VH-VL binders against LON peptidase N-terminal domain and RING finger protein 1 (LONRF1). Designs and how they scored, part 16

Target 1, 211 residues: LON peptidase N-terminal domain and RING finger protein 1 (LONRF1), of Homo sapiens (Human) (q17rb8r558to768)
Amino acid sequence: TAELSHLTKNVPIFVCTMAYPTVPCPLHVFEPRYRLMIRRSIQTGTKQFGMCVSDTQNSFADYGCMLQIRNVHFLPDGRSVVDTVGGKRFRVLKRGMKDGYCTADIEYLEDVKVENEDEIKNLRELHDLVYSQACSWFQNLRDRFRSQILQHFGSMPEREENLQAAPNGPAWCWWLLAVLPVDPRYQLSVLSMKSLKERLTKIQHILTYFS
Below, E stands for the ipSAE of ESMFold2; O stands for the ipSAE of ESMFold2 at other seeds; V2 stands for 0.75 times the mean of E and O plus 0.25 times the DockQ between their complexes.

## First folded at step 5 (VH-VL; framework fv_umesolerbart)

Design c_g4p (from s39 with heavy chain G100P; at its last look DockQ between E and O 0.45; V2 from the best seeds 0.00; counts 0 for: pae E 9.7 > 2)
Fold by ESMFold2 at other seeds, look of step 5:
Structure c_g4p (fold): chain C 211 residues (1-211), chain A 123 residues (1-123), chain B 107 residues (1-107)
Amino acid sequence: as target 1 above (211 residues)
Amino acid sequence: EVQLVESGGDLVQPGGSLRLSCAASGFTFSSYSMNWVRQAPGKGLEWVSFISSSGSTIYYADSVKGRFTISRDNAKKSLYLQMTSLRAEDTAVYYCAREPYTSGGKTEWFDPWGQGTLVTVSS
Amino acid sequence: EIVMTQSPATLSVSPGERATLSCRASQSVSSNLAWYQQKPGQAPRRLIYGASTRATGIPARFSGSGSGTEFTLTISSLQSEDFAIYYCQQYNNWPLTFGGGTKVEIK
């Protein structure tokens, strides 16, 4: 139901990898606890769970991304092939545990839209600059590396006319973060950002470093 | 320009009820989690209650569970604390406090604080 | 819940001198520790978050350090406006808890 799509309490958490809004996150699930978690998500109709990377001091990071289940194939050997895509970003308010898997109370994150005319202009200029840098970087990749990205992640999403229309900002930003080989802690910092300007600035720095 | 203004503090008898309000201005209220924190005269600070930005998640200190109810009205940019079954130990200045946004970390610290409103529970 | 213990309860310091305030948690709070200053008749003012990050507009003479269970607020050269009560607060786990405060007063 619609209420189940806005889950915020006792949300099931898969502790594994970085996930990003709009980005596919295919999973091979073999642990009984996560198979149980996914079966419950399907049975209750929510068809989603949170994804967080592990944390050395806590069981999982303070920020993550909801994954929407698109398809699940349960194999006879007990493994599951789970096709998901990233949805809303969240911060963790409180950690819990249920039947061997982690849970969390969460708060969803959305970008704060800029409304000042000068800031909108500056944001558009920065966006167009960084988008061009990202396109150049991708086109200058060696063919083998570019082919691997296309196979696993697909092509870079098209530029959006209204760069502030989506609550998570432009999809191409998340695609780029998913394909760049950046440390998870830096990735978490960017995932947690509610400012498109800050996110674009960090992406620009990453692209400059790799160029 | 960012302001929190509490009101509704009063002198009340034990067992009584009181509703505190906090008016927010100068920021997008609906984007921030909010808290009540109290301070008994001459004493330290005590966290009282938390409400998430949407209002969907609420926590209380054990000392007030079952007696206090936090709520918010995002359209009116207002935070509330309904207090019932008041006791002498509830005598305090009550502050509303915003949890600021900071990227990459936990955010359950307070900036800004309101000026506070005094609740006195005496017979 | 996590008990926060501040020491000393009162610290007498001359203007221009260094003040060192301690805050101890009953269990690890990682770096999820904030410091506040409160002057008589006023609301608390945030100083430090994340154990060591100065909030916007806080003078460089304030510094925080520590992680886990032991934390320190240092005021490197006390000014007349720094005589106040200082509180630490953990935000690692619910319920959120404060220390009992350290009053910094003129020696």
Scores: ipSAE 0.434, ipTM 0.791, lowest interface PAE 3.7, mean pLDDT 90
Fold by ESMFold2, look of step 5:
Structure c_g4p (fold): chain C 211 residues (1-211), chain A 123 residues (1-123), chain B 107 residues (1-107)
Amino acid sequence: as target 1 above (211 residues)
Amino acid sequence: EVQLVESGGDLVQPGGSLRLSCAASGFTFSSYSMNWVRQAPGKGLEWVSFISSSGSTIYYADSVKGRFTISRDNAKKSLYLQMTSLRAEDTAVYYCAREPYTSGGKTEWFDPWGQGTLVTVSS
Amino acid sequence: EIVMTQSPATLSVSPGERATLSCRASQSVSSNLAWYQQKPGQAPRRLIYGASTRATGIPARFSGSGSGTEFTLTISSLQSEDFAIYYCQQYNNWPLTFGGGTKVEIK
């Protein structure tokens, strides 16, 4: 099963929306090409596909996130409701097409760990500051907006003890990006980052804009 | 400081073999895809080969396919190019280089290339 | 494969003047385009990536623009150290391909 969990060649690509590591991404699949793609994923046991936003110049963006299928409800007419959760981020190396849906050869991304003691200290300080800013932003939202976020996305993930343990960094960063209505350029920029420091800095700028 | 240092360039006869090495320092080598690029004397740049960060994806230029083999050792922070069946047209300076990313902000990835190592194939 | 065409092949410019270099791709490369500077006897130096983003340490007089198939590198006030050969390179699809280069010479 390990072989099926590390797809990098001719990966099926759903071209629709932004997906982020650890964030649920429920889908309503109605287009024939994507219905075929989902059925193949289940039948082959891979239970994964890539999610990318569209790109006018290149069909779909250069970066995306794998979605892990957690549950599928097939409807009588062949459509399906698919519960997914974001997994590994990836960079597109090569684009292809199969039976009407896009495919890609990909390279998985993970954060570059800082090992310098002074840089680790600075990273922790930045993280704690931005996390506090995010908490303050969320608590200061109008009640109806906060309620909508809780209903659709759930609670903000807890602060993590080891900031660099997870390959994609802290889950709360991705949750926050999923709930904020940011420009696609910034969304792709953050998704592509291998530096937790850069990600936190970008999030800080976004929070300042929405304050 | 990011540094890439190529070595192993030499004079060889047509049909000969040679192994190039690239030693990396100043960055987390295992996180980056790598390339070999060559430049014949007085000519432009030609991409030769690509290897992904994990080593799982490899591409070659048609001109070298079947003759050259790219590899990497992430523990030793080294990139390699094994060349066989060398031809006169393979004469070039060979560079190793990191891959860039497109982002909405600046990145700290600056140096695409080492200083190069000369391979001369002549009778 | 994607053919990259640079023009002009040679550009003669006086110091302090503006230089404009063109690069055309045979098919869309989105914004997956880089510009390099190469001086005699030296390795190429990356100036621009993502079509328009300057690499760190590159002076503000260098700027890139374009997307899809047409791209431009502009040097707004040419300095004596800027006389070199400039290459564009796409990294959208393999094989990666370079333009033939534009040599920027003293007029």
Scores: ipSAE 0.006, ipTM 0.561, lowest interface PAE 9.7, mean pLDDT 85
ESMFold2 (binder alone), look of step 5: mean pLDDT 92; pTM 0.935

Design c_h26D (from s39 with heavy chain S56D; at its last look DockQ between E and O 0.81; V2 from the best seeds 0.00; counts 0 for: pae O 3.5 > 2)
Fold by ESMFold2 at other seeds, look of step 5:
Structure c_h26D (fold): chain C 211 residues (1-211), chain A 123 residues (1-123), chain B 107 residues (1-107)
Amino acid sequence: as target 1 above (211 residues)
Amino acid sequence: EVQLVESGGDLVQPGGSLRLSCAASGFTFSSYSMNWVRQAPGKGLEWVSFISSSGDTIYYADSVKGRFTISRDNAKKSLYLQMTSLRAEDTAVYYCAREGYTSGGKTEWFDPWGQGTLVTVSS
Amino acid sequence: EIVMTQSPATLSVSPGERATLSCRASQSVSSNLAWYQQKPGQAPRRLIYGASTRATGIPARFSGSGSGTEFTLTISSLQSEDFAIYYCQQYNNWPLTFGGGTKVEIK
């Protein structure tokens, strides 16, 4: 979480990499079309655009994450460094084009809250288990890899008291997915999930695989 | 038990208006996009309108654009179709349909469907 | 708008036999295709989504295949309760569109 946007129609789409809620996404922008896209977002005051990975059949994936622009730095070599952070997750409803860059009509995604007390208890137990497994994985990384993660992504977010407070669920889940070297198809499936239970279960499987 | 129940179908004259309702139960209504689909007697299926889970994004078939208005009330777990300027070709059973779910793929397929409500437009 | 064409219009098959239904799209819909069954006087029931994924609770005798522009629904060992009209639906592009249907008649 950070909810700033109500943009759902003709959303500018940067087709590049996987972005996640709360996770920094620094960008190096050299293409005139994307420089135009970013300039427009600043001029209009929206300061947001969508990020989707490429897709062989549809140009770009059916799911993505909004990026919130924090800073833009222009370099002498013609590149721009755009400092962004992930916001709301979305589903692509309709694809379009504007001035060489992709656009989309989108629907924002939020986790479905679990209300049954017994189900909440079971969810907490699963969460705590998977969180512990993630912490152990991170602490057992070779020092060089751990240092690289800390430099680029920061520290693992603290465990949240209320698992269901944030619309996207716990931030640590997204941080973990950003740092794990996993298949993009697995990453995309988790981004699309509206169930924290499903997300935790998938993360557990990923941790087991990498060992 | 996931259930969709349509109501409000009636006999109406050309140029008239009618409001259809769909009551949802057994699922988290506010988490699903919703659709209206119609079927003229003895004919095939025709998609009519879409509304996103929040209500922010709405699409209409060209045949109904400017005449029909889809809306939802997430607190009441209800979907609506306000129909105006009705024509004889709008005569159909109108189905309320929930959008499907799958992780990582497109979800614009329908599960479940309501039982339908009959709209007859004739003089 | 993507036109969906189903063939044959009517298929007459004895119980226990195999039925094969065809659906063709006017342009590629990738794997974004669903199949529905509609019995007389009833609402449609989802069978298949994603071209080949059987929805929960659908008997194994129903299978789907294809991608792009050509799709097939296969009913192995047709049962008496499988008398119905079957519709394909693309969800790759707006507007969402259905085929004209294939009526399966059990002899």
Scores: ipSAE 0.452, ipTM 0.808, lowest interface PAE 3.5, mean pLDDT 90
Fold by ESMFold2, look of step 5:
Structure c_h26D (fold): chain C 211 residues (1-211), chain A 123 residues (1-123), chain B 107 residues (1-107)
Amino acid sequence: as target 1 above (211 residues)
Amino acid sequence: EVQLVESGGDLVQPGGSLRLSCAASGFTFSSYSMNWVRQAPGKGLEWVSFISSSGDTIYYADSVKGRFTISRDNAKKSLYLQMTSLRAEDTAVYYCAREGYTSGGKTEWFDPWGQGTLVTVSS
Amino acid sequence: EIVMTQSPATLSVSPGERATLSCRASQSVSSNLAWYQQKPGQAPRRLIYGASTRATGIPARFSGSGSGTEFTLTISSLQSEDFAIYYCQQYNNWPLTFGGGTKVEIK
């Protein structure tokens, strides 16, 4: 099928929620179209599909994240419990449909790394400041909310020694976006960014609003 | 300075072939999708072809599909257009164009454009 | 294919006056519309994207408006360097398409 031959062409799209690199995204699949989509991804061996939020102007947003299937449990009634984790980010180039579910031609996104010594130093300083702000926000949450986050998303990832080692930047940034109560527009904007500095700056502005 | 420099434009006979090149500098070439856009003398602009940043996704205008092949070499920071079965109506200045940037939105606008290379197809 | 229609084909304007250029799409392109300026012998220069967002380095006298099928480029006080051909371009659907252009010339 087109799904197997071109991972960037006619990619199956689950239209539901925001997904982020490295962040678990457990799904309980009831709809026949998505049950079919999941079955096909397993049968073809790709074990991946794109996740996008819905959009009022289009059927789904211009940006999303690939989900890697870790485990699938098929229930007797045909429902599926799907354990996934976020992989590569992408933007949508062209929309399509297949058997009731959305498809897309996509382009994968990866951070552009900075090599200038002064820029790296400034990036480290910004990172450390925003990381501290995120930790403070999380620690100041009421116990009920903090417990819900830990239960659904796990612990905040530890800060990383090499900020630019991963193609999508530090994992804690994506974890934070997953748990913060922000407008979908901010979430999509950050998902689209290829600059860690730009991403940290936006996160900083969001956290300052909550301070 | 961000720069796109096209080359390879020439006078060719109908049915002939030609390869255009575009050398990019001053930006991270591998992070941007690229396009070819053409302009016949005294006429407007016509989009020709698109290639994604990785090279995995390619689109063509119907007028050139099957005759033109877009490609890129990210290591050499170069974009190419292989043209075959050339016709008189392919006569144009061919521009290399970098895709724009829009946080969270569609990015299929052009910034910057190269200076262009002239292709003339005539007997 | 989405057909982009620009009007007028030619607009004669005195320096310091306002120029208003129209661009119409054959079907909705939402706000996925860009404007370019092209001077003789030169490549196009981006002016506006997203229908109304001014690109970096573009003077404030250039403004764009509209959504859906009707779009306008306004030059609020025309300078000598603004006499050129202006093109609109939609990027909502493939293929990407341009309008036929509006030539802005000295009256």
Scores: ipSAE 0.637, ipTM 0.851, lowest interface PAE 1.9, mean pLDDT 91
ESMFold2 (binder alone), look of step 5: mean pLDDT 93; pTM 0.950

Design c_k10r (from s39 with heavy chain K106R; at its last look DockQ between E and O 0.85; V2 from the best seeds 0.00; counts 0 for: pae E 2.6 > 2)
Fold by ESMFold2, look of step 5:
Structure c_k10r (fold): chain C 211 residues (1-211), chain A 123 residues (1-123), chain B 107 residues (1-107)
Amino acid sequence: as target 1 above (211 residues)
Amino acid sequence: EVQLVESGGDLVQPGGSLRLSCAASGFTFSSYSMNWVRQAPGKGLEWVSFISSSGSTIYYADSVKGRFTISRDNAKKSLYLQMTSLRAEDTAVYYCAREGYTSGGRTEWFDPWGQGTLVTVSS
Amino acid sequence: EIVMTQSPATLSVSPGERATLSCRASQSVSSNLAWYQQKPGQAPRRLIYGASTRATGIPARFSGSGSGTEFTLTISSLQSEDFAIYYCQQYNNWPLTFGGGTKVEIK
């Protein structure tokens, strides 16, 4: 349902952790308010809700990612196991509440496509450089840490032929942010970016910090 | 060069209608939320209306709600303000303003502003 | 609605001297505060966003500080082109609101 996939008003918000486009986000849901929220998402056919990290000043962050529900298993003890995957990124325009859970009016984010031939060439060069740095970082991890990442997150996505085909840019960028042990502030900054160049530059700085 | 050019300001009678336009160039218009901001003669600035980049979310100041309609045409890179039931207090220079940008923070500051178009509501 | 109050309404300053402009919010706006400069017959010009970040192309003599409810714009050595009206604007909550302005004029 196309209309339901473009939800922007009174979007249900799960306030918990950072989510990223294309990245799986398995959830254990125990709070009655979130169980209600998820049940409503299924019953209305939207099968989506927003994920935002908490914020001390505003209850939840100004940026988040929609989670698409893939499977829900209700347990006898009241918990739900929810398999989700990240979809569209968004920014919060206005905050609200519904039956104990947060809601938001949101604006979906996507990268601004670079059209200039020289800028495209520079972008490809930067991408290849940062991708190589990410691969080097991953290969330099101790076997224990690398195995844990592979078990929880899977393999690093391969580079994509067309860097600008996806609205959120290459999937490997989001995978890397999900596995890196960085401050949510850095993660939110990258999530909010409309430019692949900016995202790659920030990722490069983060990788330099860990090298 | 990022540019915003307003047009459509005029002298109008109370109760009348007027349509303002703003032509955008030098940036990806469909990627930015847009605003109208007005300034009555000799007075300060007042935010009037907001429209999200897709056009799906719209906010109005209480002073204009029900009388003004903001819209955009991303294919034509244009922002509009349809004004009806105009009052003397609506007399102002109306500015088209693009929402600002900063990663990780809120972006509802204005950069750039157009040069404005004057609306005068007088009998 | 968050009310933004600027003081003083008018500030008389000689060229080369320091100007300090105050902006107060009726409730916390965190660091979601911008400053604009406006000359007669012209559109406002953005100076500062995020309370303290200079926008591209803004001279170093302009600086912003503060958070929460109290904010300051400082012009460290006034130039002839700096005589104008200055507005603060909060963007923490809808509706977006501006202060009443501070006119910086020649002493």
Scores: ipSAE 0.663, ipTM 0.866, lowest interface PAE 1.9, mean pLDDT 91
Fold by ESMFold2 at other seeds, look of step 5:
Structure c_k10r (fold): chain C 211 residues (1-211), chain A 123 residues (1-123), chain B 107 residues (1-107)
Amino acid sequence: as target 1 above (211 residues)
Amino acid sequence: EVQLVESGGDLVQPGGSLRLSCAASGFTFSSYSMNWVRQAPGKGLEWVSFISSSGSTIYYADSVKGRFTISRDNAKKSLYLQMTSLRAEDTAVYYCAREGYTSGGRTEWFDPWGQGTLVTVSS
Amino acid sequence: EIVMTQSPATLSVSPGERATLSCRASQSVSSNLAWYQQKPGQAPRRLIYGASTRATGIPARFSGSGSGTEFTLTISSLQSEDFAIYYCQQYNNWPLTFGGGTKVEIK
């Protein structure tokens, strides 16, 4: 059962939108191929599938996020509402197809932990600066936009005591990427990063652009 | 300093077996996919095998499929290639290669390469 | 499998001159192409990835261009240390494949 929780071969892929670790991703499913894919995920007990954005040069992007199914509401006309939340990030190794939906062999991504004491201190300082910048950006939003974000995504996650405890780094980083109107290329770039320092640096640059 | 050091190359008879090792240092080994690439004397480069960072996904070149087994031990920061049913055509310098890193792009390019270890299959 | 074809097999160039190396893929590899330099008795050294991005520490005289099926490595002013064999490699599809190499030698 534990082995099923880290599926890496022939992973079913929903090609639609960008998903991020810890961020809810509600879906309306009406296409027969995706109804089949979701039914199989439930029947096999995996209750997970990958989410990737489409790609002009390939069928879908080289990076994505696993979605964990929290619940499914079936509608009378055959459509369904699927509540999911982002889990592990991944990169695509090899693309495939099954019964009309995409599949992939994948490699899960985790942050490389910094162990040097001076580097940990520098990382904490950078984190606090960027977090403060993110808070300022959110506080300075017009009320209409702030309320829309709160309604759809919830509030910004609280600061985490141990910045490197979670394999994907602090949850607030992913929340921020989900709410910022950033070009998919920048979103994919951040999703792919294995360094918290690199991610914080990129987020800082993005926030500076919007300030 | 990032280093990859191969070992285990030797002279072996056709049909024989050999195990290559690659010791990694200077980077978080468990975070990178790894490859073996070989080069026959006086010839070009040929990709041999790939193993993902966790070890869960493995690919082989058709020329070695069924005869070679790639593996890794992330705790020991080591990559291995178990070679069996060796043929004269397997004679080459075998390089251990770390997969590249690029945010947002594909990463199946190689940096760094080890120094290589020579495998000779003769007589 | 994607066949990578390099031309010419050998390129004779005078020091200070421009060298142009070609690499052709049997089908599109998008921009998923790398270039390597190899000197006698040494492991390959990466130069370019993503068709045109110089790796850290690679001199500006090396430039890569191309997308799809046709790629070029240019050395704008050849230095004495640049005489070597150059390989292209695609990483768009499995198996990963290399070109046959172009030897750049002194004219």
Scores: ipSAE 0.701, ipTM 0.871, lowest interface PAE 1.6, mean pLDDT 91
ESMFold2 (binder alone), look of step 5: mean pLDDT 92; pTM 0.934
ESMFold2, look of step 6: ipSAE 0.654; ipTM 0.861
ESMFold2 (binder alone), look of step 6: mean pLDDT 92; pTM 0.938
ESMFold2 at other seeds, look of step 6: ipSAE 0.687; ipTM 0.868
ESMFold2, look of step 7: ipSAE 0.578; ipTM 0.842
ESMFold2 (binder alone), look of step 7: mean pLDDT 92; pTM 0.940
ESMFold2 at other seeds, look of step 7: ipSAE 0.619; ipTM 0.843

